# VHH binders against Protein Ta0236, part 14

Target 1, 206 residues: Protein Ta0236, of Thermoplasma acidophilum (q9hlj2)
Amino acid sequence: MHDLIMSMAEVDISLDIGTKAVRLARAAASSYLRNEKLPDPPADPIFQEKHGVFTTINTYPGNTLRGCIGFPEPYYPLGEGIIRSSIYAATEDPRFEPMKIDEISHVTFEVSILTQPVEITVNPEDRPKAVHIGRDGLIAVYNGASGLLLPQVATEYRMNPEEFLEALCEKAGLWEGCWKYKKVKISKFQATVFGEKDPEGVVEKR
Key: E = the ipSAE of ESMFold2; O = the ipSAE of OpenDDE; V2 = 0.75 times the mean of E and O plus 0.25 times the DockQ between their complexes.

## First folded at step 9 (VHH; framework vhh_etentamig_d1)

Design j1 (from g1 with R54E; at its last look DockQ between E and O 0.45; V2 from the best seeds 0.00; counts 0 for: pae E 2.2 > 2)
Fold by ESMFold2, look of step 9:
Structure j1 (fold): chain B 206 residues (1-206), chain A 127 residues (1-127)
Amino acid sequence: as target 1 above (206 residues)
Amino acid sequence: EVQLLESGGGLVQPGGSLRLSCAASGFTFSSYAMSWVRQAPGKGPEWVSGISYEGGYTYYADSVKGRFTISRDNSKNTLYLQMNSLRAEDTAVYYCARTEYRYTSDWGSTYKHFDSRGQGTLVTVSS
């Protein structure tokens, strides 16, 4: 167990950076709703690096989901990804009505920054041992087919590592037990989460 | 100016194969995710397949999974769709589109936003 914990890759993101990320998310949604020019990303180098990202908006009080949209692949520079995901979470999440400007003071913002995926290189039979339920998201790639599962999927559906790998195979459109085949590339990633304690309030690492 | 030009459509028998191409210009092709979208007579647009900008992730509608293969060649600024085991239901105008894939927080459910598309190429599957 200790060996598995020490071998995990984790993005080391400071609270200062996390605070800037969350402030950017709120500013982007607010500016968009006011029909104003969008904020510029912070100058810190990480915001120009490509990262997967999600913005989550929750009601306050109540702390129930109001919107959550993201890009798990590192397609955008982090700053751009935060701006886009925030606006979409506020206005383009198909599960909810678009947010109105008078709601912005009654929600909290949360930003999840994803790590670069790292290939699981152990013997295929040992891949379940390299998977940490609740911490790791998974990606499978094989001959043009691919699939991705977020870390919370395994805990929300009460999966063990083997079940999580099987769900990944299904998501990728592959066969049962695909993870046992060495030519199926399996990678893992993590998320570092920062969120407001209350609207516009102190930002915490979660 | 963004330009997308589809080609390779035509008449094919059920069970046959066809390969569509989309030539891209006016933008940095390798920086964008791409999709194929089709529109059958009397129906609205239907997303068919998508591919990430580096080609590492591919996506398919359930109706074409296992029969169609999307690919790209960034050195030629070209998107492809290999269509095998064609059925009458595949008859449609096929469009190439620049795409943004967005995920919700649940099972990684995805949906697509298209910011540009081509003029389309007609595929007819008939005896």
Scores: ipSAE 0.310, ipTM 0.674, lowest interface PAE 2.2, mean pLDDT 86
Fold by OpenDDE, look of step 9:
Structure j1 (fold): chain B 206 residues (1-206), chain A 127 residues (1-127)
Amino acid sequence: as target 1 above (206 residues)
Amino acid sequence: EVQLLESGGGLVQPGGSLRLSCAASGFTFSSYAMSWVRQAPGKGPEWVSGISYEGGYTYYADSVKGRFTISRDNSKNTLYLQMNSLRAEDTAVYYCARTEYRYTSDWGSTYKHFDSRGQGTLVTVSS
């Protein structure tokens, strides 16, 4: 019985949409820091659709993390999610002091648009086989504990699927090997990532 | 205007049970995560439990895990908290709160932001 790996419909997001998303993120953060009116989302229909989203801010040219906030669940229409996450990344990331307006020209923005999480329903021992490094983000939930790892985590740290799942257990505050237990719910999602090459520069799909 | 109305509180003996309800109005209930927060006498607010917008994920403070169950009925715009095996230390005013779950980067923590809450309902656990 060919387990119909339900091909999670890859969110096919165009570079045009991605560019608009990143520009919106920058504009929102900038406007907020300047105490100006927040921008409106683009008119494209996708910005009215509910999507999980992350906004990442990096220093330039140092390329160090300056802030990152997101909503893995589709709480908000994409446009609103981008506006909120970008502002929060700039001003309410607990790891960093709020950005100053003079920093805005020395950072780059990155926006990750997420798919709906899908539960991995295979035998727990086979869960690593259902995880695609570089593509899949993961969510673990068990007995009120939860954790989430973006796809980039696996690639950045050069993890294999099992290591990625272990990292997920740790992130969730669960025990080592928690992903082997059926009662631990593991879900996967995908992210389409767009980012500036330089401040206000060309946006690339990552 | 966002409105949250808690009910179901009261006096209960240790080991007893209560079920709290929260009626929500003034916003699209199904679009928001919700939480229960409590404040005991002389203590600061404590997050108790949370639930995602569709109820797919539930979260609990360590102090209530295994005893409390959060649920929601989006068709009724209602949030629930089933409290079992109640203890004296559970005595508090319980608030329903509209919740935004914020995630930091890949290794960051989850933070809860409460933008609205009700007037609360008092739960007293005493012999």
Scores: ipSAE 0.330, ipTM 0.643, lowest interface PAE 0.7, mean pLDDT 90
ESMFold2 (binder alone), look of step 9: mean pLDDT 81; pTM 0.836

Design j2 (from g1 with S52R R54E; at its last look DockQ between E and O 0.47; V2 from the best seeds 0.00; counts 0 for: pae E 2.7 > 2, unsure alone 63.9 < 65)
Fold by OpenDDE, look of step 9:
Structure j2 (fold): chain B 206 residues (1-206), chain A 127 residues (1-127)
Amino acid sequence: as target 1 above (206 residues)
Amino acid sequence: EVQLLESGGGLVQPGGSLRLSCAASGFTFSSYAMSWVRQAPGKGPEWVSGIRYEGGYTYYADSVKGRFTISRDNSKNTLYLQMNSLRAEDTAVYYCARTEYRYTSDWGSTYKHFDSRGQGTLVTVSS
């Protein structure tokens, strides 16, 4: 049984592009908070390509979550997605009050660029075998409910594939063991993550 | 400018059917998810149904599941809602809404953001 591991083409994104992405995120959020004109995306072609994206904002030096919003589906060209997600992360994350402009210098920005989600089409019971911890993010969709977990969630919480899928069910507001049901659509994606070491500082690939 | 124009509302008896239409202009229709949202008298807005992009998945609120069908014709920039087996509680103004799905990462929820909607069309279900 040739497990057609459809090799999802890893998005090979350079550090240069990643740096530009993070800087764009910061600039967009900053401009928005200042009621200034939003920045234009970089001229690099990738920013015109449709990619899923997340922007994460963390406090510095505390490194606590301050906001995170994303579009796992390729709704927008990458540049536009970064601008939107960063602004939303700063001002429209329902878990947090909108950021104030004086907070910008005390946070770090992180941008996750995603691959196109691919449906896991194996038998539901075999879905755990199709999930690679540390690499794959997951999306669940069922009857108007949906949830998403980034790859790092599994690593941070030291989850195995089944636990990761279970967490996904919970995230989606679905029932325990929902990933065993064929009608629940499970998709996987990969992410390349870039983030500031300190506010407006060096960007690293994570 | 984004424009959404709903039509097809009216008075119908319980058990009856209606088909709503929404004509979209001012944006690339096929690139956006669309939803129907309704607001009944004295109640807040309620999401009814959604459809994602070109030939995408369809979603329904539990209250309308099995009775309503959402569809779209991207060649005509039109969104539809077929409503069957209508009930008195379906009485509302129905809005077509351009939908943005936003996600939070770690243990967050998915949010439907309606960045644009039409003026709505009234559906009244009464004997």
Scores: ipSAE 0.395, ipTM 0.682, lowest interface PAE 0.7, mean pLDDT 90
Fold by ESMFold2, look of step 9:
Structure j2 (fold): chain B 206 residues (1-206), chain A 127 residues (1-127)
Amino acid sequence: as target 1 above (206 residues)
Amino acid sequence: EVQLLESGGGLVQPGGSLRLSCAASGFTFSSYAMSWVRQAPGKGPEWVSGIRYEGGYTYYADSVKGRFTISRDNSKNTLYLQMNSLRAEDTAVYYCARTEYRYTSDWGSTYKHFDSRGQGTLVTVSS
């Protein structure tokens, strides 16, 4: 049953849920910029479950990054995480000026929903085989230290699985080769991404 | 009203140990990440260590890695910092802070926001 539960937990999130997530992100940023009451999350159970999440805002039609803030670890309920990440991406991303309300009609919203992390339970020497570059993000935990890398880090830096695990050790402040030690807990997660094709338009799975 | 009450500071010899505590009230402690931040005389604040609400994710500044251990007891609404192998450079007022970890889209950058902190507890490391 454990294997079945893991398989079910890794099933992709429906487009209906993804659409609700993206609509929530836009509504949260819009309401915040208008100094209005923030939206309530959808009632669907997933929005009450703890998930890591990122909200990305891109210019339209230019499709350049305008803001992207998130909480990769699953400690907020998804709905709250979307609301927070959207507002921060719009107004508190230190790389960009805070968004003004007039700008919101010229951006698209994208939400990345991260799966619950699952431990890689193979022998340490086989851990690289359990890592799928481009799909998996990684978490390492050992003796009070921890670190996390998002899936795109490996593709952005053209890493193979061993290099990705080494980067994870460095991120966690651990020693070179830490992932070869059984007591270092390594977990993986995935991201399912939904975004607007155009402002307030149809939401697509990415 | 959010309250964070630090304790356990004092005078200690170099190489010694102290355990700091922070009693939290006025909010759901188990729902928030927490940090220790210190401020030495005449210097700006320095983040020291952080812990997620479930305790499985802990983070340390390079200057304290291997010497300090952060922990929490959510049943007692208490945050701890075990400080070992203390050095004169560790002399500071230590604050506990309610923390939100934010990440940008680049290389997993951690951006910490401290929305509340206590009044602090003084640690003096001196002969």
Scores: ipSAE 0.247, ipTM 0.632, lowest interface PAE 2.7, mean pLDDT 86
ESMFold2 (binder alone), look of step 9: mean pLDDT 80; pTM 0.822

Design j3 (from g1 with R54D G55S S109T T110V; at its last look DockQ between E and O 0.43; V2 from the best seeds 0.00; counts 0 for: unsure alone 64.5 < 65)
Fold by ESMFold2, look of step 9:
Structure j3 (fold): chain B 206 residues (1-206), chain A 127 residues (1-127)
Amino acid sequence: as target 1 above (206 residues)
Amino acid sequence: EVQLLESGGGLVQPGGSLRLSCAASGFTFSSYAMSWVRQAPGKGPEWVSGISYDSGYTYYADSVKGRFTISRDNSKNTLYLQMNSLRAEDTAVYYCARTEYRYTSDWGTVYKHFDSRGQGTLVTVSS
C-alpha cells in the first residue's frame, strides 16, 4: 500500500561497480609504475558522473597504510578521479616514499566513493544527534573559511559527535563551539568503500 | 589557450590593504580550483592561498591566515585575493595558478599541484 520513499541524496553502489572501481585503481597504479598507457574507465554510467573519491593502498599482509589520496569534491568524473587518486596514492603521498613496481603484489587497493554532501538543517543544539560516527564525514563553511574531516578521523581518534564537530571547527580555522552557531553551514557525506581482501583478490564492500 | 591575467598590485604602507584580481580565459574556470602564489625578490615561489572550484573549501599558508581572504566569482571568471594588515615580508610578485587540491587520509590534510600560472602583479609594502 503506502510505500517508503527513498532519499535521493544517498548513493547505492553495487558490488559489481565497486569491483570495477577497485580493478581500475590497481590497473592505473600498475600501468603508471610500468610506464604503460593508462587504462580507460569502464563504460558504466557512474564512471562518467562526478563523484568525490579516495584511493587507499595498504600493505599486505599487515594491513597498514601505504598511501591514501583523494578528492572529496565531485570535481572529476568518477573514472578519472579513481585513476588520478590511485596514481597519487601510490607515488605522490608526501607521507611515504613513491611505490616501486615490485611492491604492487604486496599491497591491497581500496576505493571510497563519496556521496554528495547534505546540509545538516536541524537547530544547532541538535547537530550532534544528526552526526553518525564511523559513517559521516563533515564539512563546515563560514564567511570564506572551510574545513573537512573524513569519516575515519572520528573512529581513529575515538571521538563522540560533539568532539568530531569541535575537531571540524579547528580544521576550518573557526572558533571553539563554531558548530553551535546557526550561520556556520555544516554538511555531512558518506563513503561507499570497496577493497581487495588480498592482492588482486576478491573485492568486498566495507 | 589558458590565460590568467593578474591585476591590483601596487605600493602600500605597512598595515594597509590591497585587493588582487585574476581574469581567467581559455578554459572552463568553474571546473578548476585556483591559487595565489607569490615570489619575493631573490626567492623561490611560495604558495599563499587556494580555493576550490565552487568556493566550498579555502586554504591558506600559515603566514597569511587571518589577514588574507581568497574568493572567486565564477560568473565573471575571476579570482580575488583580499590582503589586509600587510607587512614588508608580503612584498612579492603575486600570480594566480590553476590548481589541483589533493587530500590525504589524516585529518583531511591537503597539498597542491599547479598546472598553469599568470605573469603576475607586483605588490610592494614599504614605509
Scores: ipSAE 0.429, ipTM 0.734, lowest interface PAE 1.6, mean pLDDT 87
Fold by OpenDDE, look of step 9:
Structure j3 (fold): chain B 206 residues (1-206), chain A 127 residues (1-127)
Amino acid sequence: as target 1 above (206 residues)
Amino acid sequence: EVQLLESGGGLVQPGGSLRLSCAASGFTFSSYAMSWVRQAPGKGPEWVSGISYDSGYTYYADSVKGRFTISRDNSKNTLYLQMNSLRAEDTAVYYCARTEYRYTSDWGTVYKHFDSRGQGTLVTVSS
């Protein structure tokens, strides 16, 4: 039984593109806070392609979360998604007060570019086998409840696939072991992450 | 200009059915998630159902699960809500709303943002 490992085409995103993405995120948030005209996306074709995206803002040098908003569904062109997510991360993350202009120089921006989510269609009991720690992010949807975990969550907390799925259930506000139920839709995606080393500094692929 | 026009509302007896439609124009319909939101007399707005841009995901409030079905036809720029087994408490003005689903990375909490809605269609469930 050839497990048709649908080779999810790894989005090979160059550091150049990643740098442009992070710069766009910073520029968008900065412009918005300053009540200035928003920047235009770079001319590179990828920014016109629909991709899921997350923008993460961290304090510097404290490296604490200051805001994070994303769109896992690829309904926005990447450029627009970055602009929106960065602004929302800065001003409309419900966990935080809106950023002030003076904070921009004391934060770092990170952009996660996502692949299209793909439903895990294996038998529910085999779902852990379909999850690759460090690579796959997960989405759970069931009866109006949903949750998402980025790939780095699994690595940061040293989770195995089952633990990652459990964490996903919890994140979605679903019951323990929800991933074992066929009616719970589990999807996976990959993310390429780029982030500033320091404010307006060198961008690294993470 | 974004335009959303709801239709299909009316008077129905308890246990009856209605199908609501929403005609969308002024934007790329297939690129946006859509929702139905309702507002009952004397109550605040209540999210009823949502659907992703490609119909890959559907969402329902607990109050309508098993009774309502959301769907869309992107070729027709139309959103639908099939309402079965209607109850008196379903009486409300129903709005079609263009929806942005925002996610936080840490907890996967989904926030629904409605950036546009129609004028609504009245659904009255009464004996």
Scores: ipSAE 0.475, ipTM 0.735, lowest interface PAE 0.6, mean pLDDT 91
ESMFold2 (binder alone), look of step 9: mean pLDDT 79; pTM 0.810

Design j4 (from g1 with R54E G56S K112R; at its last look DockQ between E and O 0.71; V2 from the best seeds 0.00; counts 0 for: pae E 2.9 > 2, unsure alone 64.4 < 65)
Fold by OpenDDE, look of step 9:
Structure j4 (fold): chain B 206 residues (1-206), chain A 127 residues (1-127)
Amino acid sequence: as target 1 above (206 residues)
Amino acid sequence: EVQLLESGGGLVQPGGSLRLSCAASGFTFSSYAMSWVRQAPGKGPEWVSGISYEGSYTYYADSVKGRFTISRDNSKNTLYLQMNSLRAEDTAVYYCARTEYRYTSDWGSTYRHFDSRGQGTLVTVSS
């Protein structure tokens, strides 16, 4: 059984870059809420590279979700993606009312920088072996239906790889066990996550 | 300036086929997801199909699944919609739209934002 697990290259992102990313997210959302000019991305080259990205906003100190929007595909340069996703997370997450200006000092920002999705090409029954819980996010596509789950979904719900794939099928609106079918395209990606410990506070890699 | 120009519409009998094209200019075509949206007489706009920036992923409304195929040629800055087994209810003006797919985390939904579209091309399915 040639376990040709396609190894995806991990995004090696420094804490410095991560800090800049989170600061950019906060600044963008803040500026938008204040009707001010949006910030420019940092000059570091990575912010000009196309990467999938998510911005998560949590209340502080309650640590409850306040908004989360992202682009799993590399639609935009990272800098632009962060600016857009942070603004959308703050104002256009359909689960929440738009943030008010006075909320900005009572939330924390988290930025997830994603790798390019790579198709899992192993035999369908071996797909669970190709999934690493806590590291891999998943994408399923079949006959125009699609679904995506971030890596933290598996950890938050304490899923094993098979359960994660089942959850993916459900997310995609596909049938139970859809991941066992070759024609269902399954891809995986990784995320490097950086977040504030407190509002405008120290950023840590998570 | 973003420009999208649809073509290929016309009159077709039920069960017939049409192929729509959309010529894009004024932006980096390969950097954006694209969609087809249609508006039938007396109805609101309906999303029909979408395709990711590299064409790796395609999406379809339930109403057209199995009948329509979306594709793109980034070297030609062109979006396509192959429509087979056309029905009377497919009658509409079809628009090409630059699309931003927004995702929520966890069990969140996917949302489509259309920031630009063309003038549309009319498809009429009638006996």
Scores: ipSAE 0.295, ipTM 0.625, lowest interface PAE 0.8, mean pLDDT 90
Fold by ESMFold2, look of step 9:
Structure j4 (fold): chain B 206 residues (1-206), chain A 127 residues (1-127)
Amino acid sequence: as target 1 above (206 residues)
Amino acid sequence: EVQLLESGGGLVQPGGSLRLSCAASGFTFSSYAMSWVRQAPGKGPEWVSGISYEGSYTYYADSVKGRFTISRDNSKNTLYLQMNSLRAEDTAVYYCARTEYRYTSDWGSTYRHFDSRGQGTLVTVSS
């Protein structure tokens, strides 16, 4: 038990850091829409460390998806990743029209900071047992196709682990039951999520 | 300034092999995913292969699986493409490209964005 606890240590992100992350996301989108110089990331060391990250923008008060783009692999320092993902979520999400500056005061921003993905290595029939609903996000990769679902998707849609894996297969553009095939690589990750309660309002940890 | 310099192209007979290299400079190479993209005369660009920033994941178009192998050496800032069992349809200018994989978090899909690419190296497969 003791060795397992020590080996399972994960990134602990304070509310102060999370607030800075969300404020950075809003500032980046706002500055971009105004054709102004983009903000500098906060000085805190974590923003210089590479992390996977997503920015999610929701309508307010309707709380419906307005845009969500991210980078699950830690390609960028966190600060740069937040800036890029925020601008893309606001203006380059192919599911939605680019945001206008007048709209920005009617949305909320949310930032998800991801742990390093870890492959699920159990036999395929046991993969559902390795998935913790509400904690784990999932990535599937097979022969040039890939898909990702954030942890909250399973909770929001009240999925059990098998349903979550099936949704992942669909997201990746793969076949029904793809998770039962050993050559489909499935990884899990966790996200620490911070978001505005209302536009430009209090940031809370989710 | 981001610089990508491809080399190793040439004329080869069908069934032959070539090894392409891409020397990278002006950015932290180990922090970026990379791709090979090719463009045959009169056609649009076609993504061929991709590799994650530390090399842990590799990806291939169906048309090249089993014949091509992508690799990288982050200590030498170099991307490679080993091309075996070449066919006439592999004739193209091959580019290395700095790649940004963007993911949507709900029901969207993964898509690629190439924010930089080199001038290319010509591969001609012909009798």
Scores: ipSAE 0.186, ipTM 0.619, lowest interface PAE 2.9, mean pLDDT 86
ESMFold2 (binder alone), look of step 9: mean pLDDT 80; pTM 0.818

Design j5 (from g1 with R54E Y103W W107Y; at its last look DockQ between E and O 0.54; V2 from the best seeds 0.00; counts 0 for: pae E 2.6 > 2, unsure alone 62.3 < 65)
Fold by ESMFold2, look of step 9:
Structure j5 (fold): chain B 206 residues (1-206), chain A 127 residues (1-127)
Amino acid sequence: as target 1 above (206 residues)
Amino acid sequence: EVQLLESGGGLVQPGGSLRLSCAASGFTFSSYAMSWVRQAPGKGPEWVSGISYEGGYTYYADSVKGRFTISRDNSKNTLYLQMNSLRAEDTAVYYCARTEYRWTSDYGSTYKHFDSRGQGTLVTVSS
């Protein structure tokens, strides 16, 4: 069981890359709010590779959610995805009013760089065995309904894999036990997360 | 620079069929999800159908499910809508729209955003 868990793939992204990602996110939101030219992505090759990405903006010092938008599937190069997700998290998250430029110095930015989602293709009864709590995020898709849970959700609520899958069904607006049905597509992904300790401050891996 | 050109509209009788096409240019068609949106006279836009960028997932409004079929040919940069069993209520200008699905990570919800659309093609269902 331990050997199976230890064989899960991981993305090893340096703090230098993570810092550039977070700086890009802040610069994109700031430039957009000022109606200025958007920043260019860093030259590092990873920013040209397609990755899923989320930008999270939290209040400071309160550390409460202010906006969080992303693209779990790797449709865009990472740099473009960061720019888009940052602007959307700041201005187009339907849960919050659009951010104004004077607010930006009172928030912190966080970027989650995702691995490509991999479909869990085992028999439904074995799906819980394919889920690594604390490492895996989950996506469910069925007939136009979809839902996503980030890896930290399961850890925060102390869920086992079956509970995590059930929470995923609820988030997708599906029925209790939906993950037991073969036609519900379930995928997993991992995230490497970097964020500012305080506004415009040191970036740390989380 | 995004260009979307709908065609194939016209006058049909109730119960009839029609096939709409949308020619796309000015962007990488295969990198975007696409939708059909319609607007009846005097009404607001109504989403009709959507398709994933690879074509593997299709979505339909309840009002058209079982009657309409969305498809795409990424090699020809073309989106299609096959409309069968047409009703008077289907009378509208039909637009193809470039679609971006966005996710709120805190709770994992999705929503649709239409960042571009064409000029539309008129479908009139009347005897």
Scores: ipSAE 0.226, ipTM 0.624, lowest interface PAE 2.6, mean pLDDT 86
Fold by OpenDDE, look of step 9:
Structure j5 (fold): chain B 206 residues (1-206), chain A 127 residues (1-127)
Amino acid sequence: as target 1 above (206 residues)
Amino acid sequence: EVQLLESGGGLVQPGGSLRLSCAASGFTFSSYAMSWVRQAPGKGPEWVSGISYEGGYTYYADSVKGRFTISRDNSKNTLYLQMNSLRAEDTAVYYCARTEYRWTSDYGSTYKHFDSRGQGTLVTVSS
């Protein structure tokens, strides 16, 4: 029985929308740091749709992580999610001190728009076969612990599916091989990623 | 205005059961994750359980795992906590809390942010 891998509908997001998303992220973080009124989301309908989202802030030109916060579940309309995640990435990422306003011109923004996570329901031993490197992000949940890895993590570190799942276990603070246990809930999602080449510069689809 | 009203607390013997309810109003209930948080006498607040906006994910503290069940009815704007096999150490004021689960991709941690909570309902487990 060919387990109908329900082809999770790829979120087809245009570069125009992606550009607007990244600009919104930057504007929201900037406005917040300046104690100004937050921007309104663009009028495009997609920004009113509920989507998971991550905002990543990197230093420029160093290209080091400065903050990353997201909502993998579609809690908020995309616009609201971008505003919240960007502000949180800038000011409430527990790994970093809040950004100063003078840093805003020395960072780049990246926005990941996610599909709804779908539980991997195959036999736990077959979970690696259900993971597509370069496409799928992963979420693990068990007994109050949780972890998430974006798709690009697997490609960046050249992971195979099993390695990716192991990394997920580690990120979740779970035991090695946790993905083999049925009670550990593993879900997958896809992401469309847009990011600035340089501060306030051209946005690219990644 | 966000309103959360807990109910269902009371006195119960060890091994007994209670079902807590939380009536939510003043916001789109189905758009938010929810949690139960408790505070025992002389202790700080303790997160007990959480549920995602559509109920697709449930989370439990180790201390209540296997005994408590969180659920929600979005059509009724209500959050529930079924508590079974209650113990003396479960004695606390239980709060319903609107929850934002924030994720970081690099460290894989989920951070719970509670932006609103109710007045609480007292659960006393005693022989």
Scores: ipSAE 0.289, ipTM 0.623, lowest interface PAE 0.8, mean pLDDT 90
ESMFold2 (binder alone), look of step 9: mean pLDDT 79; pTM 0.806

